# VHH binders against Cytidine deaminase 5 (CDA5), part 7

Target 1, 346 residues: Cytidine deaminase 5 (CDA5), of Arabidopsis thaliana (Mouse-ear cress) (q9s7l8)
Amino acid sequence: MAQQYKFVFTAEQAASEGVTDHKKLPKLIRKARNLVKAPSKVGAVGRASSGRFYLGVNVEFKGLLPHFSIHAEQFLIANLALNSEPKLTHLAVSDNGTVFQDPCYDCTRFLKEINNAHQIEILIKNAHGRDGSFKSLESHMPDEFGSESILSAEPSLLLMERDNCLALIDEDSAAGGISSNADLCSFLKLEALKAANKSYAPYRKCPSGVALFCEGEVYAGWYIETVDRTISLGPVQAALVDFIARGEGKGFDKITGAVLVEKKDAKVGQEDTARKLLEKIAAPNCDFKVFHCQEERKDWITGAVLVEKKDAKEGQEGKLLEKIAAPNCDFKVSHCDEELKDWIKL

## First folded at step 5 (VHH; framework vhh_brivekimig_d4)

Design s59 (from k12 with S50A)
Fold by ESMFold2-Fast, scan of step 5:
Structure s59 (fold): chain B 346 residues (1-346), chain A 122 residues (1-122)
Amino acid sequence: as target 1 above (346 residues)
Amino acid sequence: EVQLVESGGGVVQPGGSLRLSCAASGFTFSSYAMSWVRQAPGKGPEWVSAISGSGSSTLYADSVKGRFTISRDNSKNTLYLQMNSLRPEDTALYYCARWTDYSGEFLKYDVSSQGTLVTVSS
């Protein structure tokens, strides 16, 4: 039975907790909050395209400002990402598991980052504040879906499979590679790099990942960006989602090691925020280290783009790069004539 | 007392396969991440693979990726390493290691075991 109170449920497991239809989803939120030692005020429950149910709880850290907290909807989305769920189909938000709450504007904008956002059904209260009904996210905020989006240019949206093609640069260069040396390789460093390679950072291009060590186990999470940076989820917060969801109720004070991997000279750095949070909640002797990464060099891609500028066949540049480049690696195609025209016109 | 007992080593030809086992006792096996570490004569120890306590996360050294598979059976307190497409360079004494501490960028292991010898002959 203890597993029934976890943050991931099959449809059968949810039914065993009394969730026999979608309107009873808020009941799972109340159960989830009892697994988190930090105060939980708001919960979220979502159904993925796989048929599994995922829970999110609001996590607040005593003595820290609200921007360090994890909103229930952010927790839910991080939990979906950690379990490689590609789509969210239904979402309900509730206070204490019995009163429906509409997702806040910031949280709905976070949902818009997901690849199937138009198809997401959210539970909205009726005009009398009684029972809710499911309404598409687009119907709830039509103005947001009518706007032009920079995401139309991105090769991968939130919850889609992603590889940022990052490699570590903080190691002494060894001919054989760092992972082959037992006295230099850290599971935390490799897990944090793996997390950074899954990081969603389409606006400011500063992916990052964190790995945490607690009593022999490793937990990991990555930066999940939104267009408004104030509602983005930091990598340490995402790793804490993994810790809460899989850690069997362990306290944060048992975390004794942490590694952050982020890009060198990142415009949006995570070190200060991660350090301040870990100093507040982790073990007093927690060892926190930061390592830097950079995109693996693809000089052939740069050369190909330069060679084919102005002379490339219409519609072939992007398809060629898509075929040759890793499927989920970020790449850009530029048209030289258009760029020069804008430069001259200045 | 923590005890790790490796077995399954032997002599095999290049391209062959071996399965190593590590029987653990004296601690709550499922609560600890485990590694395989090897040491060839005249060389320092080399980390080979790691697995989380639950078995949900695995990592491999670049030299063994795609050839070796780490796994565990928590009900039997046993760690495994399936080794395929073996090469002469894989010849080493293989040790089972329990994660104990984390200090800076280094994981500290309990490797007080005897190890098991793997010889890949040409």
Scores: ipSAE 0.119, ipTM 0.527, lowest interface PAE 5.1, mean pLDDT 73

Design s6 (from k12 with L107I)
Fold by ESMFold2-Fast, scan of step 5:
Structure s6 (fold): chain B 346 residues (1-346), chain A 122 residues (1-122)
Amino acid sequence: as target 1 above (346 residues)
Amino acid sequence: EVQLVESGGGVVQPGGSLRLSCAASGFTFSSYAMSWVRQAPGKGPEWVSSISGSGSSTLYADSVKGRFTISRDNSKNTLYLQMNSLRPEDTALYYCARWTDYSGEFIKYDVSSQGTLVTVSS
């Protein structure tokens, strides 16, 4: 359809809208603003390393504090993550597609979490406010790329494929038989767990995910953390990005089911924020449930542990398989540098 | 108009296998979760399996877990059910279903009127 909602463009589709290169990115923003009814109509557009173009829009919720809102740049990054894009190459922000805006300071700090962030080019407006030039994120804010920067982070960075190896610990899953009436809750629970396993939570170690049900379709999103957690994107907000991008203009009031999966006793919990947001925007009597997860334990693997032992005699190296068993098991350890008790789970 | 057309049913001996197909049209197939539902002679409908729109999430009834595999090909608008180690109690008319609504405890489906018959008989 000519009027269909669209937040992802192939290079060919973008060219049909007049975008033949990254310098014309702002042309797509005007289209995106028609898709969301918000007081502030700020849009972001980005080019991924795949060559595809992604849109983001500012989403504000009436009657809720500003921290519940989704900034256009956060929307864009969540949209990239939902589509498994590993890198963002270019970014532009505009309120009307003809006047460019510098990305907000908090949102540029959010961009630091992306792998290869120092090479992202952002459109910076000139003195006249209409024209702009692309400048690397590192050049625009060099102080943010100093010591303890994203470049010193673990290999698995934001937008990189990850699996947090989480499993549900909810006691209710042990009791119930499956019926046609119960399978939706189980299905949303599985989708929310899959989202939690994609969650980027390197600083506080509290990954989480949300799944939403609306008129026969499931939408999902996950927590995306920044070094300053106050500008992080919550899992319900990320799921709403999926809802807006794929939902063909459906209203939030048609969301009738939701599940949050988060760690038990998480230091940064998502339940209160998700509940307040859904109560405000979702269908009356929307069914919202919370389930808990923890990292999969080694005891789910057989009672065997591979211990690499080095034969110091004659400088040779060898690998020996050694079984670590219950306390009453009689076995010998030789040429082992690790204390046996550290490997046995009591 | 939403159309779901099942095929692949037949008569098979216990321990045998069958693959059911469901050709979908009239809606954006990749945007909807789909299910297989069966109805044994003289009994009410029983949910068998569900799959998410993307195909990344699947659920199975305890009675078929480990024996049946649900899958989909969104480029062909087709849903599949691979049935292995079939038992006499799997004898039923099998229906393809599109998820349309959730109201509290109930899932609402658009179900094909045709179905495909699976008979497992010694």
Scores: ipSAE 0.013, ipTM 0.439, lowest interface PAE 8.0, mean pLDDT 72

Design s60 (from k12 with S50T)
Fold by ESMFold2-Fast, scan of step 5:
Structure s60 (fold): chain B 346 residues (1-346), chain A 122 residues (1-122)
Amino acid sequence: as target 1 above (346 residues)
Amino acid sequence: EVQLVESGGGVVQPGGSLRLSCAASGFTFSSYAMSWVRQAPGKGPEWVSTISGSGSSTLYADSVKGRFTISRDNSKNTLYLQMNSLRPEDTALYYCARWTDYSGEFLKYDVSSQGTLVTVSS
């Protein structure tokens, strides 16, 4: 029987590995770090609001600059996104599965993009370096979570469901994206477009997606942006997370087709990075193509609006946050019956 | 030895329905994307639909979208095509195809030589 490569665990499956609650998360990290060949065997494990546990591993590519790599925390977040998990509750990082490591500052900034990020509990090692305790992300990065940051800025909702309402431009599509003769390129093109429509690109408005083909299966991923673009996850890297998590240990050299869908004049273009990475790791005959997209609807929405109800108390007022939408987008403001704030997707 | 055996064709009136089957053997069925391809009398082959190995992704030709449904049962190594609202122009020999490789603009695949005939007429 071949070894099962497992990156998602139910509560029951985690218990069989000795993990009965979030306090035992580090026990899964040693298992995770050995699933992928990498110079640095850093692993991450997280608990989602669904009660499922997710693994992430550090993936580095020899002969390429560090910015091509996938950090264990980025892998974990992409794995959550690929499985439609809206929230991460607990996170632990380790380089050997038993010694606790604090997540690096760059990785914790990436975590800030997640819905309800201030409530994520991360495992921080004790001052004496012998054990760890869970602390909220807000406690670890207090300067990043001022109340005015949430009220005056675009909401960070990385793991929330989205549709960027993108369509392929006529020049790069065949009869509306599908010709009367199907080829693998048409199949990958549509899967890459689906991925681009899930892309989190709130700061620079340049969503993108990648689809990879390997031995009869399609693997896909999308660009996941942070306010500091140096720690953003590219769409080809995200697609490789899907490939590693679902590909049952197949080597990257089995990838024979790839398609990138991005905006034609994107300020943050993905083509050069994707091409260099695939040339290094994919099959020598791997066919890589780029197609371009644009917003099909004028009401395209990149995020959500937070709305606070006006209290019945004298002089108390609610506030409407800035809309994150294409021109001519109209939305209804929802108010709770009490003093509650609500997140509204348009 | 790879074998693909189609069945389920027949004569049906316009607006009718047929379900085609393709029994696969000689390879790990769940590891390959599968397609239906048809050839009408006097015309070249036309792609109809594709399904990924797991069944999570499907594609359809514009001419059949909304009328045909591709599906698979990996436990029985069988591919299906449910054809509804059939039209005279759907008359063709229908072939099951396995994706074996990617090469340029065209998919490399194994196609059964026998096919199954679908005739839509009054």
Scores: ipSAE 0.074, ipTM 0.515, lowest interface PAE 5.6, mean pLDDT 73

Design s61 (from k12 with S50V)
Fold by ESMFold2-Fast, scan of step 5:
Structure s61 (fold): chain B 346 residues (1-346), chain A 122 residues (1-122)
Amino acid sequence: as target 1 above (346 residues)
Amino acid sequence: EVQLVESGGGVVQPGGSLRLSCAASGFTFSSYAMSWVRQAPGKGPEWVSVISGSGSSTLYADSVKGRFTISRDNSKNTLYLQMNSLRPEDTALYYCARWTDYSGEFLKYDVSSQGTLVTVSS
């Protein structure tokens, strides 16, 4: 069928518009104003390590407070995540689609969560406001890079491949009233669980995901957390990024189904926010349901015995089991023949 | 005009395999979830499997889990159903269906009028 590019440009597509590298990002925002069918003007443009160019737009919801909105930079990052881009290299921001401006402080803190944050370059205006130059995120906000203790302990950072190993819990499934595999709700539930498994929630450990149904298509997104909760992106907002980017200009009032998957007693819950947003924008007959998940456990590790080769140094197997075992797991480590060691591989 | 054309049915022995295909046209195939639905002789329609537009999510009826695999090739606008370890009770007309919307308790499908016949017999 006909090739289209709205929120993602291949290197070839960008080159056809005269944008061959990051120095031409200002040119792309002007060109994109005429190419992108969006609810507002393009507010952010970025280049990924893949060489692809990404767009972000500001999304405000009529009758809702500003904290429900999606900032152009948040849109861009969600768009990168939805396309499995591992790194953002360059970013430029605009308030009207023609003049570039410095990114806001809150949005730059959102960028800090990305795995290559120290290497991201952002377009900053010169003192006289005549033009701009690219500056590293770290040089623009050095104080923010001085406190990395929590992020240094995480197995992966934002935009890195992730699997939260979440599974739906039986009690909530029964309470939720899912009756069959033919049920659309069951299908959306699995899509939302997949989204929750991609969720970035390093500070409060409350991953979540949303799946939306519109005219035969499924759109999904996940919670993307920042250290400051006020600039975090909710899972319904992230799913709306997917909806805008892939939905070919469909109105939100065409959304007829939605499922949220989150932890039952989450310290940061998404249900109230998602419900309020969907009630304002989605179809009047939109069916919204919430289901609960929990991290998969390896309960068989409780009371496990670790056996290592008699003449070996301290084993990696011992440390591995300690990290993934139940909180009150009691186990022993002993030395053994080399043949037995193969049995304990994980 | 939306068109769905099924093929690949036939007669096979119990334990055998068949691969069904559905060629789609008249709509943006990659934007729709697709299903396989079957109707056995003397019974009502039974949903078999569904796959999301991107192909990243699949769901199966309990009766076919572990035996059937749904897949799609969006570059060819084609939906597939790989059927392994076939049983006499899998004998049915198989229909390709586009998932259009949900209304209350009813799942909306656009279903092909023809289907493809699968007969499992010795």
Scores: ipSAE 0.055, ipTM 0.488, lowest interface PAE 5.8, mean pLDDT 74

Design s62 (from k12 with S50Y)
Fold by ESMFold2-Fast, scan of step 5:
Structure s62 (fold): chain B 346 residues (1-346), chain A 122 residues (1-122)
Amino acid sequence: as target 1 above (346 residues)
Amino acid sequence: EVQLVESGGGVVQPGGSLRLSCAASGFTFSSYAMSWVRQAPGKGPEWVSYISGSGSSTLYADSVKGRFTISRDNSKNTLYLQMNSLRPEDTALYYCARWTDYSGEFLKYDVSSQGTLVTVSS
């Protein structure tokens, strides 16, 4: 029988471990530290709006600089994203399950990218007791929420469902030509493209995704950007979160295939970091390939259910259509020819 | 001994549906990625769909995307292909395939020698 490792708990599973509500989150931190084969001094545990509990651990790679590492809070957020959780409600961070730590400055800035950041409650250490108390992320770091940003007028979109509408440059469609003699990269390429289409890259517009192959199973992750690029989570690190969370304790040295999909000439490129990390931790014969993607044009309005409301402001019809359409519905804006625009001027 | 036994083929009218099954034995089913591969009369083999060992990842050929759904039941060692909106072009022998080589330049797999025949005609 294989040993089971858990980084996701249903409310029922958490209750069987004695965790019936968010106040008992620290109980899960000890479990998080024991589930990762890489050394860790810190864990994170969170409760999602679904009622599920999520674990995160620091992952450090021997012989690599700290910027390759995955912080416990980054691990937790990537794990939430991988499980399509729309909101994080509560978070606790601890060194040993009995001493709580405030999330580090960089990690709290990562948290503020989440679509419900103002409502996230974090467990803050109590000098006169070891229990701590929950307080909103905004009340803990008001200056960060008061700082001017390009997106300050609208909610953060991290953890919201997205499709970056990316297609491969090298192959217009990967759907043709896959056969019994296709290489492993043909399959991983499609999975890495799917991951890149989920990538959160609002500041520098350089989405990317990675797919890893290990013993019949695919693990995937995507670039998650913050306004400060130094604390962003790379796609290979995000894929390793998936690998650790679902891989049942497999060693990284069992990873035999990897594909990165990123935009050609991206201002924030991922290839060098991904290659260095995989060369250090993956199987010696691991095949790593990079493919390039570009955004597909959004030129057409899907008119099947279009209901135009009187006095709708210019540009609001697209957002209105998004609210009426199914959650995953795509649409394109119709563009008239220059000559037709002169005839239609209304 | 590895055995893959397909079933569920038949004659169906355009627009109809069929569900193919593949009963696997002789190996740890949940540890292997599986695929469906088809061969139309007078053509070479064409990969149709892929599913990872756990079922967490699925891929489809463009010709069947949105119409076919691959799934597996690891407790029953069975692979499925749900085929909807069938077209005359889907007429082929359909083979269940087990992936056997996970490293190097080319991916290899075992296929059943029998296959199951799907004919889409009026």
Scores: ipSAE 0.013, ipTM 0.389, lowest interface PAE 8.2, mean pLDDT 72

Design s63 (from k12 with S50G)
Fold by ESMFold2-Fast, scan of step 5:
Structure s63 (fold): chain B 346 residues (1-346), chain A 122 residues (1-122)
Amino acid sequence: as target 1 above (346 residues)
Amino acid sequence: EVQLVESGGGVVQPGGSLRLSCAASGFTFSSYAMSWVRQAPGKGPEWVSGISGSGSSTLYADSVKGRFTISRDNSKNTLYLQMNSLRPEDTALYYCARWTDYSGEFLKYDVSSQGTLVTVSS
């Protein structure tokens, strides 16, 4: 039997529920609403390139404004990211399990951030809302794909592997260091920093991550940015996706610890939103702490080595400095670059 | 009923290696962070290493960092501690512990009553 709090299905598990391919995704939404005990019903189901199926639920917090909520499509994307899925192939959305909906206009812009966005197929409803057909995201919103995007300059898109090369600031590290004592705060700092290093923040360059503690387990999530700030997913919301998906139906009121890692001078800060949400839903004694990070040096120059311009004309090769990135940082040195001096800083 | 059963201790020479195991039952093992805690003869308990429920995060005491490796197999409900380059000061009774609570700056553990003895002597 499928487990009640199941948010990920293998192809075989989905087939046992009558879903043998992506065309039967609507059946999985209907069946999943009986299998998943969540605050709200399943609103999205997606198929990843791995062949696994992922669920998303709408999460609303009583007494809080809508901008604190998690839309089913945002939940699904966070669930894919948490499971290191590189691509989403198919998506279906419903608010009641019987009538299918087009993904909300704002949420489709969230899908555009994904590295394979042009190839994502979404279930578009017919006039009765009962049946539909799969249509590429690009064909459904061609104007959005025809526009030039600043993302074309980014080294990594949403759902691709990334490392933001972040480390805790010395002042915060000195004040609280990773202790030889079994300090829960040390575990939460480590998880929140790891989450911040996976954070997708291409527009405002303010990555962040959150780690939550509940009954001996750590749950984590990271900020996932969109060009429209209002539909971005905060790190505390992303961590709650992890909590719901892996927490076996535990209540939010059992969360007793939380750590946020963000940049000290962040133009888009997460502290106020995270604090307000945790005050409303977490245990009354929940300890929430904020630590600050900064980018590690992405490069440094060591000695002089021979660097060949592979496409250079005969006799244009020279001895150049090797540009070395800090450990675990994404850094590229081009041997074919026409303006090699632009890549070397002395 | 939470049950933690340690094994794998023994007598080894300095520089030797041992692998400790902890068999867990009575709870959803994968949902709990776990630790190894040791107590040398006549001393108080010392935290050694910790691992998150998923195994994605590990933490070590400075005294064992680079020498010990904590790991878990959630399919077998088993926690491990691989101990390399053992020193006389590593001599202690080793306990596995389930992380259950947090109170301010202190973490609470459910610790096994049995433990497994590690003696490092020349």
Scores: ipSAE 0.027, ipTM 0.457, lowest interface PAE 6.7, mean pLDDT 74

Design s64 (from k12 with S35H)
Fold by ESMFold2-Fast, scan of step 5:
Structure s64 (fold): chain B 346 residues (1-346), chain A 122 residues (1-122)
Amino acid sequence: as target 1 above (346 residues)
Amino acid sequence: EVQLVESGGGVVQPGGSLRLSCAASGFTFSSYAMHWVRQAPGKGPEWVSSISGSGSSTLYADSVKGRFTISRDNSKNTLYLQMNSLRPEDTALYYCARWTDYSGEFLKYDVSSQGTLVTVSS
């Protein structure tokens, strides 16, 4: 009976509710209102290239300003990222599940960060209030796609797999993972660091991640940046997306532990926002801790390797210099694969 | 002082499995990418696999992809190489390596002079 908290649907599960293709996305929003308990009603539904459907809800926090809230479209994108979906193909937005709405301007700029943004089709209202038609994101907001990004050399890679190569600096060794004693703080630090390593922060280079503890389970999320920082999604908000999507209707007041991992030198920190939000919604005695990270040395490339063997007795190195050809990098970095091929020449 | 101590090598039949370990000390293990490099008798060194400090990113040589799995336990300062479906051509001394310097065009590794011997034979 966990059906009523479902935020991810397989193609078969959606088809059983009469949603067999993208034209039926609005049907899924209406049906999902009976299937999903959330702090607010379902406001967005998306189809991924995998064929799975994802829900987004608008989350507002009583007593906090609107900028702390999670828009349904941001929720949906975070939900895609948490499930390692590389592409969004179709999106529909609704007010109260009965009326279609065009995605808000800020949310469409958020969508523009996705790798396949030009190809995303969104449901747009017709001029006379008909159900609407799917149009590419580019055709809906052509002026925004014609503009050069403030960091024009950085590709839009949101939803692509990445590793920010971050390590904790608060310990002699960041090896404080899950112990046999189930040390909660060490476990949360590891999960928050993993989240920070998935963080999309191409403009300000300040990745961060949050891990939340509730009744034996951990929920995690990471900072997702847009060119306009004011519409970015904070790591605590992203972790709450995971909490809502997988927490089976648990209240925020059951969250008893939280860890934020962010860069010590970050110009834009997440601590104040995360602390203020958790103070309002989490358990009264929720233990919130902040740990700092830094980029690991970039000590590996795919093109060439130099191996040194030492003769310890004479202090002379028995230097074995060998250029070893390696395959192209299979991990994601901020720059495209084309740049990595140039390293092979070394 | 930086130390890397390899273990887990041995003699195994074709199709068998071995798990190599590398115990690291003298540096913040989680802050460094780690590598496995091997040298077959009479051949030059061959890069086998790499793993990022966090463990989230891994790379493999085409010759071992799908058969070998690199992993690490940062809580134990230990690097692992799980080798499955071993072939006679996998016979080599296996070295655990850490990058120590970037000088000009090349990465430089600290490599243990010992290594651990893997022999795949009938």
Scores: ipSAE 0.000, ipTM 0.178, lowest interface PAE 17.9, mean pLDDT 71

Design s65 (from k12 with S35N)
Fold by ESMFold2-Fast, scan of step 5:
Structure s65 (fold): chain B 346 residues (1-346), chain A 122 residues (1-122)
Amino acid sequence: as target 1 above (346 residues)
Amino acid sequence: EVQLVESGGGVVQPGGSLRLSCAASGFTFSSYAMNWVRQAPGKGPEWVSSISGSGSSTLYADSVKGRFTISRDNSKNTLYLQMNSLRPEDTALYYCARWTDYSGEFLKYDVSSQGTLVTVSS
C-alpha cells in the first residue's frame, strides 16, 4: 500500500491504487487533495513519459499574501522537474476528487514552457463535473498557442535536463584545502548552486536555487520562469515543493537552515521574497544566507561549435558540444553566417 | 559518548581502490548529514564529500568527483567512502565528520580525532 505523503508513483504503484493507465488518472486526485487535509484545496495529477505519476497540491502560507502560494499545477511542474522528468503526457485537476476542473489559465503558462506542450493532454470536465475526456492543451486553449506564446529565439525547454554552468564568485567558492568547506553552510551552498544550475530562466537570464536544511535532510529547488515573469515560481517555493514531497509530513517550523544562490547582478532578485517567506514559516532561529554566482567562461567551446556547424548534418552541432563541453553543461548552440565560417576553419 | 571510528585505510598503488568505513555511535545517525574530510601531509584539511541523513543527496569536491562515492547504511550506523582510481595526491589522513545545528549559535560539525591513513605510492 501507498505510503503517507507519497507524491510520486511508479506505474506499478499507481496500479495498486487502481490506476492502470492515464484514463484512470482522476483516481489519484482524491489522494492528492487528502494529502493537504483541506477539502477546498486543489489537487493535480500528471503522467510523465516515463510512465510514472506525479501529484501536485495547492499550498497556502498563513499570514502571507496569495502571490506567495503554490498552485497545484505549479507544484506538479516543480515535482516533475525535481525528478528529472523530460515530458508530461497527461494532466487532470480537481478540487475534491469528484469534481474535475480545467487547469487555471495562469498555470497553463508553465505547461506551455514544456518542450512538448502542444501534445500534453488535459482532462476537460463534462457538464456534471464527474466525467470528462482528454483534450490536447492546444485544442483546449487555441488562443494561448499563438506565436506570441512561443520562444522564437530560445525554444521552451523547462523539463529538459540543463546545467547553467554557474560557479560561485571566488570569495564564496568551495575550493579545496580549507576546513571551511566541511561545514553545514558550505554543504547547503553547494546544494543551492547545484539547484541554480538547473534553474529555468530564459527570459531574464537570472537563474537561482535554494537549499533547505531540516533534521539532517537537504531539500532543494530552483527558479522556474515563464514568459509572463509575474507568475514564475520562486526557488524557495520550489524547494518547499521538494520539502513537502519528500519530508514525510514535517512542519515548516522545523527548517533550521537555508541558502539562496543567485547571480550578483540579477534584475529580479529572489532574496526579499525568500527571506519574507522563511521568516513566516521556518524555525524562529533559521539561518538564511545568500551567495552569488556567475557563468563560467567557455571561449574554446564556442569556437568548436562554429567549426562543427559548417560540416554537420541537422542536429550534429549538439553532438560535438556534448563531446567537448563539461559533462552537464547546457549551451545554446549559435549559428555563424557564411562569411564567419571562412575565418574559423581549422 | 558520541563516537566516530574510521577504518579501511592502507597502502595502495596508483590506480587502485580502497573502501573507508566510519562506525557511528551515541547519536541518532539517520538524523545527521555526514562528511568525509582529509588532511594531506603538510597541508590543511580539505572537504571531500557529504551525504544527507537519508542518503538521497550527495556532494563531492571537484578533485574527487567521478572517482569517489559516498554512501551510508543507517541500519548499521555506518558511513562509507568508496575510492577508485586513486592518485598520489589522494594520500592523506581521512576523517569522518557530522554536522550539528545549535539553536541561536554557530552551525558546527564534529570530526573524528582518530582518522584512517590512505597512502597512494609505488
Scores: ipSAE 0.156, ipTM 0.546, lowest interface PAE 4.6, mean pLDDT 74

